# Designs tried in a protein design chat: miniprotein binders against b5y8h6. Part 9

Target 1, 289 residues: b5y8h6
Amino acid sequence: MQKVIVVTGLSGAGKSTVSKALEDLGYVVVDNVPVDLLHNLLELYEAKNQEQLVAVVVDSRSLRHQGEVSKFVADLKDLKNRMPLDVIFLEASTDTLLSRFNLTRHLHPLVHATGSRIALIEAIEREKELMSELRDVSDVVLDTTGMKERDLVYQVENFIGKDRGPEFYLISFSYQRGLPTNADMIYDARVFQNPYYVDELRTLTGLDDSVAEYVRADHNYGRFLDLWVELAERSYNEHIKMGKPYLVIGVGCTGGQHRSVLVVRDLSDQLTKNGHKVITWHRELGSVN

## First folded at step 5 (miniprotein)

Design s22
Fold by ESMFold2-Fast, scan of step 5:
Structure s22 (fold): chain B 289 residues (1-289), chain A 80 residues (1-80)
Amino acid sequence: as target 1 above (289 residues)
Amino acid sequence: SPEDLRKLLEQARELVEKAIEAEKAGDYLTALFRYLMAIWELRQALELETDPERKEKIRKEIREYLRKALELEEELEEQK
């Protein structure tokens, strides 16, 4: 599953603006999710469509008491053990929130009707205290004080771009046609048995099941694949420390048609299963997976 | 410094030009890579820039290239 975004924060801090920005970026945004249903909802989306981008908004009306906040924090910690998930907490100064509620005349969740200015200020301060535990465990805290809508959209796009950007770019290629110029690492798939010497496989590609079966039957295949996945993940972690948010790996064989195509396919499958975002390009086939 | 800022902006511009050329040639992976690098350079430039109007111009460019990168990423995954 791709990383899930949980949007929460103070009433009036911009959750609706963030929701629209996420929708514009292709997310399915589920507003007003009851905290008790969060696990069930995310498990449902994961089972139905692993490529679907999902964001959930937890309305402060669902987090009315300290016990509900503590339960939600515990639920988030549990979910992070099962799936990639980031929590965005939105906040703003009391003066900013007060101004926004006065401008829109919307009711604050902690007051039953438009009360005095004092009642609204007290509600805002109580909400800040109530939500402090959730703020402390959030992955990013966005202070929207003084922000225009466009500024908040930019901050969200910037955060998502870092998190959603592919971590691995895998390119299958032919050594006869040269190395990919943008590759950080090269894996040589010529170490595996060559389908080119099998008449019925010669014109097929690594995307065909018969070719895949033949190459995977090589006694070295599984061990090399496991080692290459581990090397890719460890190399990626070092790239992140250097400030580079992705790793490009070229996988080569003689023709760029059989072995390199399969290895890229299987590396992509395993890295994706391990929770990574992967883009795959088969250079010699003119196709992208 | 102002000189470092100019270098980052120049590097970003060159990366965008190369991304556009790669996209025209049908090399969508290289185009995506170049846009992501340009966004990275612009993000660093944004930290160095102090003028509000120039900061907004850099933010606008980051938003534009990020949307293009996401579109290319989706296009790449849909091609099978």
Scores: ipSAE 0.000, ipTM 0.164, lowest interface PAE 14.6, mean pLDDT 78

Design s23
Fold by ESMFold2-Fast, scan of step 5:
Structure s23 (fold): chain B 289 residues (1-289), chain A 80 residues (1-80)
Amino acid sequence: as target 1 above (289 residues)
Amino acid sequence: SPEDLRKLLEQARELVEKAIEAEKAGDYLTALFKYIYAIWELRQALELETDPERKEKIRKEIREYLRKALELEEELEEQK
């Protein structure tokens, strides 16, 4: 049997987005599976076709009290001994879930009166407490607070090993050794103060903290970095619409050793924090990260 | 996780095969970025591998593919 994916988590945390992503990856997704039928369902799919990718969704619609959650946790541990199985738990902040329920007007499974903000908050907090044991045994916990739908899809694809590849390739390079071939965009880091003219920094690289401190002290550094991150993301969004799955950005300086290396590091850090898969190549240093 | 390590090594192997195929077809650009992606997967695998002999094998592959990437970039520049 191929690895089974169990999708669980808090109501409103994005389970429907995850289900659609898994379907796009070839999974048969069975929503709202009664926990007592889980073994029988998986046995049936294994008997029909061992190559079939299967995902099941189990949450507070069928896990309504602590005893049911504890039993399900025990069943999951038993199943993991018999077959390859990963559990994905989706969560978000109470404020985020509250906002999502108010926006969509969907009913929360644990609430009797949906028009009350207090009743909805209490239902969300009760669900968090109820599901905590299941969260503790999950293979991955995804906090979708502030996530766009695409970010969540990427995280799921990456977790199951069927990702679409990196979204950004960032290449630090030396202008003296030529432009990287087929970079979609070039950022010129020579606009920042040059560590080469500081004796103590000359032999170091943009990976060293002292060089980073010197270059970041440039009054233009933070502003340029923020603009370059925004430009990269906007450019990537247009790129993907044309069927091009990644964007290549070259960052150059004179030697490809100090300024360009730091800029690539900081761009990679920010893009990764924004939910993007980034690969960096420091061409002159011979390293990929 | 041993499963994570296996997946990373399998993905890297597949990427290298695609890179070789692209290179044979004269698509040096695709080959270049497939090798870079493979190196990235191997770097992740290197962090999870505990056996010294297998770690050294991964490091050798990374060095070889970095060399390939530079050679492909040089060939792409000549084609312009």
Scores: ipSAE 0.484, ipTM 0.854, lowest interface PAE 2.3, mean pLDDT 84

Design s24
Fold by ESMFold2-Fast, scan of step 5:
Structure s24 (fold): chain B 289 residues (1-289), chain A 80 residues (1-80)
Amino acid sequence: as target 1 above (289 residues)
Amino acid sequence: SPEDLRKLLEQARELVEKAIEAEKAGDYLTALFKYFYAIWELRQALELETDPERKEKIRKEIREYLRKALELEEELEEQK
């Protein structure tokens, strides 16, 4: 069964940001649906494409009085008995909405009186009262007060069950066996002291504590690791802005078994502690973590 | 937890199916990353699985998909 999302809430609370996020997730978004056409629209979209994800936006532009809100609530309850349907309600504090409308200079749908600030405050409070019944039957209520657009997108993705997947793919590799295909960035771990030249470490890997102790004892290790973590996070943030959902980093050394393995291990540990989802691939060891 | 485990295994299966389709289409890059994503899902499933026999089956699948990823990277290198 096709999953349907209804987006509703207060004017200025971020419905346009949510609509764009849903479009990016593969939903067909239909804005400002008249309440009288809700059943017909959803039925038509379902019959048209069973695999298509559909989102409809309904708010005070088409729900102008209590009777229309009550009818819409009744229609939603009826539809939920016939198909899977989730309702997202967006809200924010009066001060936040007031500030957003003042910044954008846009008109509030419910402004009925002249006079700048008082009329806008009254319209916001009337809309909150008008929409309260719909808020009560919503599956999630998102308060966007103090949220950046990215925070709202994240909460929407989390609600619909969209796991962002791995954010970083870290690949340890040997320069002798070539660069990993499609790495976005390469970190060169050959700058650290080489455990290959220590007889008792030669046959071990960067996963072994004795190798880790040796390489970490290099005076350069901590500073390079800190810089590489910062660079990875900053680069990932830019990739997200460009629509790229992950960043691939290759870490190389001569053999792909000692230094590069440890660096990948330590980068993965730090990025995970910083809240990121990381997958590691030790190419020369044939292991994925 | 049991329901979460089933979802992770189902998601991994779908990712592998998409990887196989990408391979058949000659899109080795998409296949490579779909296998990596499947491995990541299987690692989450491995944390939730309690049966030793099923855990070993998951580990075997991870190893097989990793082998396939290496094969795909080699194929991509030949296409340069």
Scores: ipSAE 0.013, ipTM 0.492, lowest interface PAE 8.0, mean pLDDT 81

Design s25
Fold by ESMFold2-Fast, scan of step 5:
Structure s25 (fold): chain B 289 residues (1-289), chain A 80 residues (1-80)
Amino acid sequence: as target 1 above (289 residues)
Amino acid sequence: SPEDLRKLLEQARELVEKAIEAEKAGDYLTALWKYMYAIWELRQALELETDPERKEKIRKEIREYLRKALELEEELEEQK
């Protein structure tokens, strides 16, 4: 069985948007699954078709009491021992949830009748308390406060690992030839020792092992590389929230031939090992990959 | 725990201060929500409190804020 996705969370937090996104990715989405039937349902799909992508939605429509939530948490822990399974918990601020509900047209699952604003607020807070144990054992918690549907779809696709195209574009360049105009961020590789002053390395590039060995011997190299990887990942996460699916980083040195080329190469290797999709372009070398 | 109890009481106090500020600004929906959240925090504090006198103080606060929330709800209904 491929990894099963369990979608849960607060009423009004965007579970319907997530369900549609998963369906668009090829998942069969089973909504409002009773807790007692979850194990049987997943075993049935495993027996029927091992290639079928399955997602199930379980929320406060089925989890009305603390005992039911605790039982569901125990069932999820047991199921995780038997099959690959991830739990996505959706939440939002109370102000956001209030604005998403219309007291005259839509009812919160925990409200008994067409409710006063007080009844709706109490229902939201009761649901937050009720679902807290489930939130604590979830693999991902998505706060959809301020998110547009598009932003939530991008977050889901990233979690599932769907290919939205490259996440990073890394450009090595020469400061002598000017900054790349399309770069969101610039890293300055001139801080590292310069191979140009070594006769044997002068005509080589950052793709050559002897140049790589020389530059990596700089005592600051590993520290800067680790920091730049972390900065790139954190910056990318903010870009995604803005609806931009990629981040462009320029890495510069004097000639665009040695240091910047190596840094782009090593940064690409590390980001790829961390699960990211990277395209590199060595502007002064004319190389694209 | 005593630390959890203290945090709940502190959070409730902050919510009431924000509710009063929102009401003065004419934002009755925000004021209503913050009073209701304060009541929720106080109800949790009531479950943790063991001293009868302090329990009664918490119950009195809950009653006062609930009365205020009901008044704000009536105001919001009239504005529809």
Scores: ipSAE 0.000, ipTM 0.234, lowest interface PAE 15.6, mean pLDDT 79

Design s26
Fold by ESMFold2-Fast, scan of step 5:
Structure s26 (fold): chain B 289 residues (1-289), chain A 80 residues (1-80)
Amino acid sequence: as target 1 above (289 residues)
Amino acid sequence: SPEDLRKLLEQARELVEKAIEAEKAGDYLTALFKYLYAIWELYQALELETDPERKEKIRKEIREYLRKALELEEELEEQK
């Protein structure tokens, strides 16, 4: 489990549910921590018991202005250099937050005292703008729109029960054997020249340099690879904003042996160079890398 | 290092336990990807292991979990 968790996000997005889930998992949860005291609090817990799991809640009750958010972001970056720490950002749609505040009759931290619907909507939108910098540096963003409490608890348990975890799963496959049922995206590698029709390459795989040289010689290869890397990264960024922990990409060709294997290999290499943790599965070859 | 090897094997075991729990709960999707992650950790461990008998044990586990991954994918296809 991650030793330190910072829980933040929009008012009404489910921070109380997350706090209870973390307590049930053995965390000491400290609510509404003043940003100026965060370092002192975490140092105190580390000094008492290095094995103690700690969660701190910091939100717009303490972060009311852009300068406070920017300082908190800087503090988080500093803390991450000194200790393993993950930030969970909770959000929900404006209409979901509006309905939750209307049902519970809680005051929004940024609303004036009238309690009008317009004032509440404006406060929610202002909070979204205020918290956007913190959202951008968060390790996971959980959109609780339409979630039951059980669903949110499950996602939190799943997140903290992992180590850093892979960001991409890349699966090479044969169209003859069927599509991977669980792929978020499919890239079709049949657009590239086919090594099967070259006698000396026929029995080799996309892991062999001679096959790689042949397929990479296709004038479209570099263009497609660059576009697919960009699409993968953009898609992954949107997936984490939706609370999905990883992105699964299937890459197919006729046999699942040559072109799809090479594309997965090269896509993995580029994503890894870009700082991502990637696991590849060559389904038809029975290998993981 | 021996400590790095131990950590990789411990992480792989934890991932397999979670995969088994997910499978028992009918969450074949989660089980599949936890098995793939465990296999990846085991391949890292295989590179660090020097004992031939322990290497073969790791290879046997990798083969078993690869079979499990294919079975889970087939099961997910059947659920369509």
Scores: ipSAE 0.343, ipTM 0.805, lowest interface PAE 3.0, mean pLDDT 84

Design s27
Fold by ESMFold2-Fast, scan of step 5:
Formats: C-alpha cells, structure tokens, sequence
Structure s27 (fold): chain B 289 residues (1-289), chain A 80 residues (1-80)
C-alpha cells in the first residue's frame, strides 16, 4: 500500500484546499469518512489497487465528543502498525477562523443556530479543546493563519514527500542562437526597451542592477511581467492535470544577455514568492539559479 | 543544518544517476532537465557547506554538469 494521508483539523482551517491539492497529486480523496468504516475502506483500496494514492478526511462532523476522538486516536495508532499512514492536522487562529466563517456565512459544525459572534467563538474554542488529543498525535500540524491557498498547497506537497521537483524551468535565450528545443511556452522580451544602444550597459547583463533599472523603466514591463506570471501559473496547473510534472518557459531577446536574463530573474522571483519551486538557466551566460 | 546538507547532496546524486540513465537511453531532454535540477540542488548545498575542500568539490561538480547540459542542448538542436 502507498502511504495513506488522513486530513483532519479545525473547521474553516483549509481542509477543502488540502483535499483539492491531494486530488491534483493523484490521490483519491474520500470526504467525511465515518470512523467505523475507515479500516474497511482502506482494506478495499489495498485489495483493488496497491498503487492507488488514498486520502481520507475526518473531522468534528464525524467526531462529536471526547470519547469518539479518543477512539479515533486509538484506531489511527492501530492502523499505523498495519500500513504507512500520516495524519495532517489543520488549524488557524481563532480570529482567522471567526473571520472566515463570517465572510462565507457557513454554519460552524458545533454551532446549533446561526451564530452570534460569542456563540461562534465558543464553538471554535470547544472544537479546539475537543480536537486537542488528535492534534497531539498528528504527524504534521499546519497553522494556516495568513496563508494563501498556494502556501498551504506547497506545505502539503513538502510534507507528503512528493517533491515533484521543480515546477518551472525558466530559460533565457538569444533568438540569434535559436529557440530552446523543448520549451512549452516562449515569452518574447524584445518588446522592452533595448539596453544594447546605451554604451555603459552594452557589455553588462540582465543580472546587473543598472541594466535591470533601465529595462524595468519601460512602461510595459510591470504589466507584461504580471500577465506572464499569471499565464505561467495557469499553464502549469493544466500541465499537472495532463501528467506533466513541470513547465518549461523560454524567454528570448536578441542577444540573450540583457532583457531575457532580467525577465527570467524577475519571473523567477515572483513565482518563488508565490510558493513555486523554480530553476532558471541563462543559456547564453552559462549559469543556473 | 548538516542533515539538510546531506539530503541535498543525496538528492543531487540520485538526479545525476537518472540523468546518466536517460542520456544512455538517448532521452537527451530528460537528461538535460535532470542535470539542471541536480545543479540547483548542488547550489543550495554549496550555500550550506562550510568546509573549503568539500565546497571546491561541489563547485567542480556544478561546472561538470553545466558542461553536460550545454552538450545535451546541442545534441537536441542537431536532432531537429
């Protein structure tokens, strides 16, 4: 059996985001599994296809009082003796959870009626106390306070040991030397102002601050960069669904020394800030970052 | 940490082994990107390594694999 992932945690802490991330990684995600059926469910998947990645979601909807939580903890310990299994516990600050429930107008599982602020806070605190024992035996505890969806996805991918490797390979190149043979997408950096015609910049590269300042001063630069980051991320998401583990983007300019190098540098910086694993290759400079 | 350094070096080694396998099979595309990934892991290892002799060994490996990447790109271009 491949390692099973159990997703649990506090209501509103991001279990739906984690479930989607696991599905994108090839997991069959079974939501709201009754505790009594967990053993039978995993045994059935083991019998049908040992290569199938399985994740199950169990939380306070199925765990209503302390006795049920303690029983589930005992069941998890027993299951770990029979198969590889990791438990992910999601949490967030009370203020964060309160804000998320108020924004979405969802009813908290432990609130009996549409909540006053006090009733919702009490439900959140009761759930934290109820789930404490499960939190203590979890293999990872993820505090999603202040996290964007991508941040949480990145943390989950790191934890399950399914480091897909780099998500993006960015290649700066010269059109004079020809297109990278296997780029999935090409961005043409020749649309930006050309430092070649500035004597003091001519022998420098896109890694030099003076070249960067010059090219970034182009009124189109910021908007193109934002659009290219968005296109890269959207394209990568489709590649993953098609079974391709990474996206290769070539960025070209005439010489492969100034504009393309800077664009690759800035694109890499932004994608990395957005939680992506990026490798850059400046083909004409012979450097990797 | 020393454990992070060890992990990076182990991952780089496995990537190079996969790159060599791909190259022998004539899959130059896979080999190219495995070498680029190995170089990236080695660059991170280089930042963590404090021993001058081991740093120099890592730098030499990076130079070798970068040369391999260029060779593989030329082979791919010739196959067009």
Amino acid sequence: as target 1 above (289 residues)
Amino acid sequence: SPEDLRKLLEQARELVEKAIEAEKAGDYLTALFKYLYAIWELLQALELETDPERKEKIRKEIEEYLRKALELEEELEEQK
Scores: ipSAE 0.306, ipTM 0.777, lowest interface PAE 3.6, mean pLDDT 83

Design s28
Fold by ESMFold2-Fast, scan of step 5:
Structure s28 (fold): chain B 289 residues (1-289), chain A 80 residues (1-80)
Amino acid sequence: as target 1 above (289 residues)
Amino acid sequence: SPEDLRKLLEQARELVEKAIEAEKAGDYLTALFKYLYAIWELQEALELETDPERKEKIRKEIREYLRKALELEEELEEQK
């Protein structure tokens, strides 16, 4: 059996984000599993396909009182002796959970009075108390306070030992050879001063320091780079919401040798420093970085 | 490390297999980007490899997949 992932934690702490991330990694995710059926469910998947990655979500909808939590904890300990299994517990500060429930307008599972801030706080605190024993036996506890969805996805991928796929493909290209047919966005690097007209730089590329110094000396370079990094990140965030796993950006100049190569290099450096996995393809140079 | 090198080579192999599957399915865009990703993993492996014969094997694979990426881009362009 492949390692089973159990996703649990506080309502509003990001279990839906984690479930989607696991699905994107090839997991079959079974939501709202009744604790008394957990053994039967896992036996079924083991019998059907031992190579199938399985994740199960168990939360306070299935764990309504201390006896159910204690039984689930005992079941998890028993299962760990029989198969590889890791438990991920998601939590967040009370203020964060309050904010998230108010923004999404979802009813908390333990709330008995809709719209009351006090009732919601009490429900959150009751859930924390109820889930405490489960938190204590979890393999990882992720505090999602202040996390964006991508941050949580990154933490989950790191925990299960799978690397994120590339988030950006940056392609330097020549307008003379034509646009990359696969680019989601095109940045035009011809706006910068052209090294082709400097005899000493003509045969060099954007990978050479002397070319880089020349192009970067353009008064517009730094500002355009900053704007393009911001646009790339904002565009990628919308792309992943649409179910597209990566963003492809083409950067063009006349020859695909000087300005576009440098811009791709500098964009890649900044996006990588910002925590993104970036692959660059210098189409006219025949190199990947 | 040797473990890191082994992991990179294994990941590159899996990516190439997925690229071939995508080509057979007519998904040339997916195939193109899987090949680029495989090349990226192989470039990292090339930096870690110390044996000259194994380094040359990696370089040959990189050259082959770069050629394949260009062919896929040309096929996509012709479909316009």
Scores: ipSAE 0.263, ipTM 0.752, lowest interface PAE 4.1, mean pLDDT 83

Design s29
Fold by ESMFold2-Fast, scan of step 5:
Structure s29 (fold): chain B 289 residues (1-289), chain A 80 residues (1-80)
Amino acid sequence: as target 1 above (289 residues)
Amino acid sequence: SPEDLRKLLEQARELVEKAIEAEKAGDYLTALFKYLYAIWELRQALELETDPERKEKIRKEIREYIRKALELEEELEEQK
């Protein structure tokens, strides 16, 4: 059996958008599955076709009180021991959910008439409390507050994708050895003061603290680094919109040993602190981090 | 943890398998970046591994894949 996806979360948080996205990815999506039938349903699909992608939606339409939620959580833990299974929990701010219900004709599962603002708020807060235990055991929690439908689809596609790779590949290189073949951008680190002319630093690399201190002492270093980080992030965001999964940045200096190595290190550190997945390749040193 | 270590080694193996498939299909670019990603996973595994013999095996794999990355970059230059 391929990995099963369980979609759950708050009413109005975007489960229908997620279900459609999964169907477009080849999943059979079974909506509003009663907890008691989950094992039987998955066993049936495994018997028919083990290669079939299956997603099930279980939410407060089926989980109406704390006992049912606790039982479902226990069932999910048991199922995870028997088969690959991920749980996606969708949520949004109360104000966002209120706005979405006011724009739709859907009834909240815990309220018979959505025209009552007070009753709807109470239902939303009650559902948040009811579903909290399930949220805690979910593999991913997606807050759809402020998201457009396309943004949510993209997040789901990324979560489902087995081969989600790094966002940035940073390559330090020597201009004497030639440019990296597939760099989207090249930063020229020769603008910074050259450690080669300092006897104590000549045989060291940009990975050594003494070289790092020397190059960082250049008055332009911090400003260039900040601008290059911003440029990398802005460029990556545009490349993703074009369907390109990563951005490749080459950083060059004369020898590929001192300045380019340090710049790649510092760019990687800052991009990683900003939440990005980064792979670095010091081509002339034979090091990947 | 031992579970994290196993997962990293499994992911690295899958990435190498995909890199080999891409290379056989003539997609040297995809192969190159899959190898770099596999090396990155192996570097994480190396930090978690405590056995000296298994650490050395991981280091040897990393060196081999770095050589493979350089070969693929050379092939890509020839395709220009």
Scores: ipSAE 0.319, ipTM 0.791, lowest interface PAE 3.5, mean pLDDT 84

Design s30
Fold by ESMFold2-Fast, scan of step 5:
Structure s30 (fold): chain B 289 residues (1-289), chain A 80 residues (1-80)
Amino acid sequence: as target 1 above (289 residues)
Amino acid sequence: SPEDLRKLLEQARELVEKAIEAEKAGDYLTALFKYLYAIWELRQALELETDPERKEKIRKEIREYFRKALELEEELEEQK
């Protein structure tokens, strides 16, 4: 199956413009999909034609309570494990949304009576609060404040046509040979016990099971690894929102042979298991992947 | 599958072309990471290839692009 696009966001933020742009790019756009039917709908399209580009729109017309948003977020995480899927979240400033509703005379989904400025502002703020969890798990957040329709179309075209290559580049390196030139983050693996001082391990590398067993036995290892995986994922999510397509993490130790190599291996394993595309470069060992 | 192998080889070539363009434009950072991505694609292709002579050709390309990546990293370090 081709990558599915889920379009969501705030009412008035430009979902109709995005839907039209996706249709012009060859997508079948299914509007206002009930959350409970999303799995069934996508399985149907997969069974009928795997080459069909599909986009679905899910927003506050179907997500009226916090429980529904939380369930939808869980459903999206499950779907991502089974098929390629990106979520686009559209937002705009309250003033912008208010102006757009006033100009277009559209009804806000969370307001039962139109024409009240105060009720409309309250509905906009309530929707922002309701949708915040979904915003946090979205692959792209597009703030359409001040955007003309052509600007939004351009952003969507770039996003769809964008090379989705690797999400993480992990580089093991030696502090003796200098930092990787453009690492976004550096993790210092010298905090772990050093295999160099164990005669049997000295000439081995972090790719060897004996070295891995020794370093992983450090009481700090598991906790640091968990924190570093979480930091990597959170940092990557912010990078994507800023239009940066990947995150580069350098992991260093004295020789670039033991501890940094193992940490890169274990980070790569966990990030890959979490659904990310990861490239590793063991700089001092001369190996990629 | 043979189709998967061809796709990987074609994607790797496209990445190398983009890396060369980035290098000519002085964007060594983009060039570096495009070469690393191309090497990754070629490593996947190497696992699928069964012909010994074509396997060696892929290994030769991996070595060449890895040398390019190291040269680009050195250039980036010298710029700072």
Scores: ipSAE 0.282, ipTM 0.761, lowest interface PAE 3.8, mean pLDDT 84

Design s31
Fold by ESMFold2-Fast, scan of step 5:
Structure s31 (fold): chain B 289 residues (1-289), chain A 80 residues (1-80)
Amino acid sequence: as target 1 above (289 residues)
Amino acid sequence: SPEDLRKLLEQARELVEKAIEAEKAGDYLTALFKYLYAIWELRQALELETDPERKEKIRKEIEEYYRKALELEEELEEQK
């Protein structure tokens, strides 16, 4: 993970969400840093603890003129030559920012008069123009238009290059051999048609395509899978807020060989496609993937 | 690549060290999942390793850590 992260961008584009995500990753976040104090601030934290991850937020609250932006850009280029530092720039469409300010009823930093929609649009446009030079030198530009909070958090974590560890542990198990210890959630795969009663499939596992085809042919399979993926992602997001770094989901069927194995396989595939790091444990097969 | 292989082996070693520390502290849950993560890293390393002797060493480590994971699961079940 980069030792120093600079968070910047447009007002209302999600800097508070990014700041919280960085705090959860172990960064000390300093909001609204005056550009003239950036070197002093980073030097102070290095003196306290060389291992300390630091994120600083610098935006139009402290960068009100083109000269200040140009100076900050020059300072960032100098700092990058001396230390590993990445700049994250957050933006969104004018309509999105306008909507967000309307919902929160907060004053935009560049507005000198209250309440006018026209004044707010003009302030947003002026901020975009003001910040364009900083946007151009940023290491990543994240357009948060239409993004959910979780999507933004994921983008930030991916960019930081954190070794987040696995976000999900998925355990296939047999109800006959008991529930897995300390699973946070249990999904019951016995609701799907049972391949055990098909002679050709009996000795195979949920890792075999013929078993997969049979179970997936159940008309409820796709709908349950979609709901379980959504539930897993929503539950994981709440776990992270509680300080728990991963979610453990057990998926059970009678034998722990066919249906539960396939569900774990398909959940893992979909969660991985959605950008999550997943470890699977097929308990009755003795396999970790 | 050789660098990717080295990184996976180093990460697995660090995870095992953390698992041992967690086990000593009585945190069997953390130890269990650290061992599972280490096994996952070692399986990735096994795919990249081309030397038969080193592959066999990795397979034996996976087996050893899996046995440790099962012991920890049993301990957790008893502590219920």
Scores: ipSAE 0.553, ipTM 0.868, lowest interface PAE 1.9, mean pLDDT 85

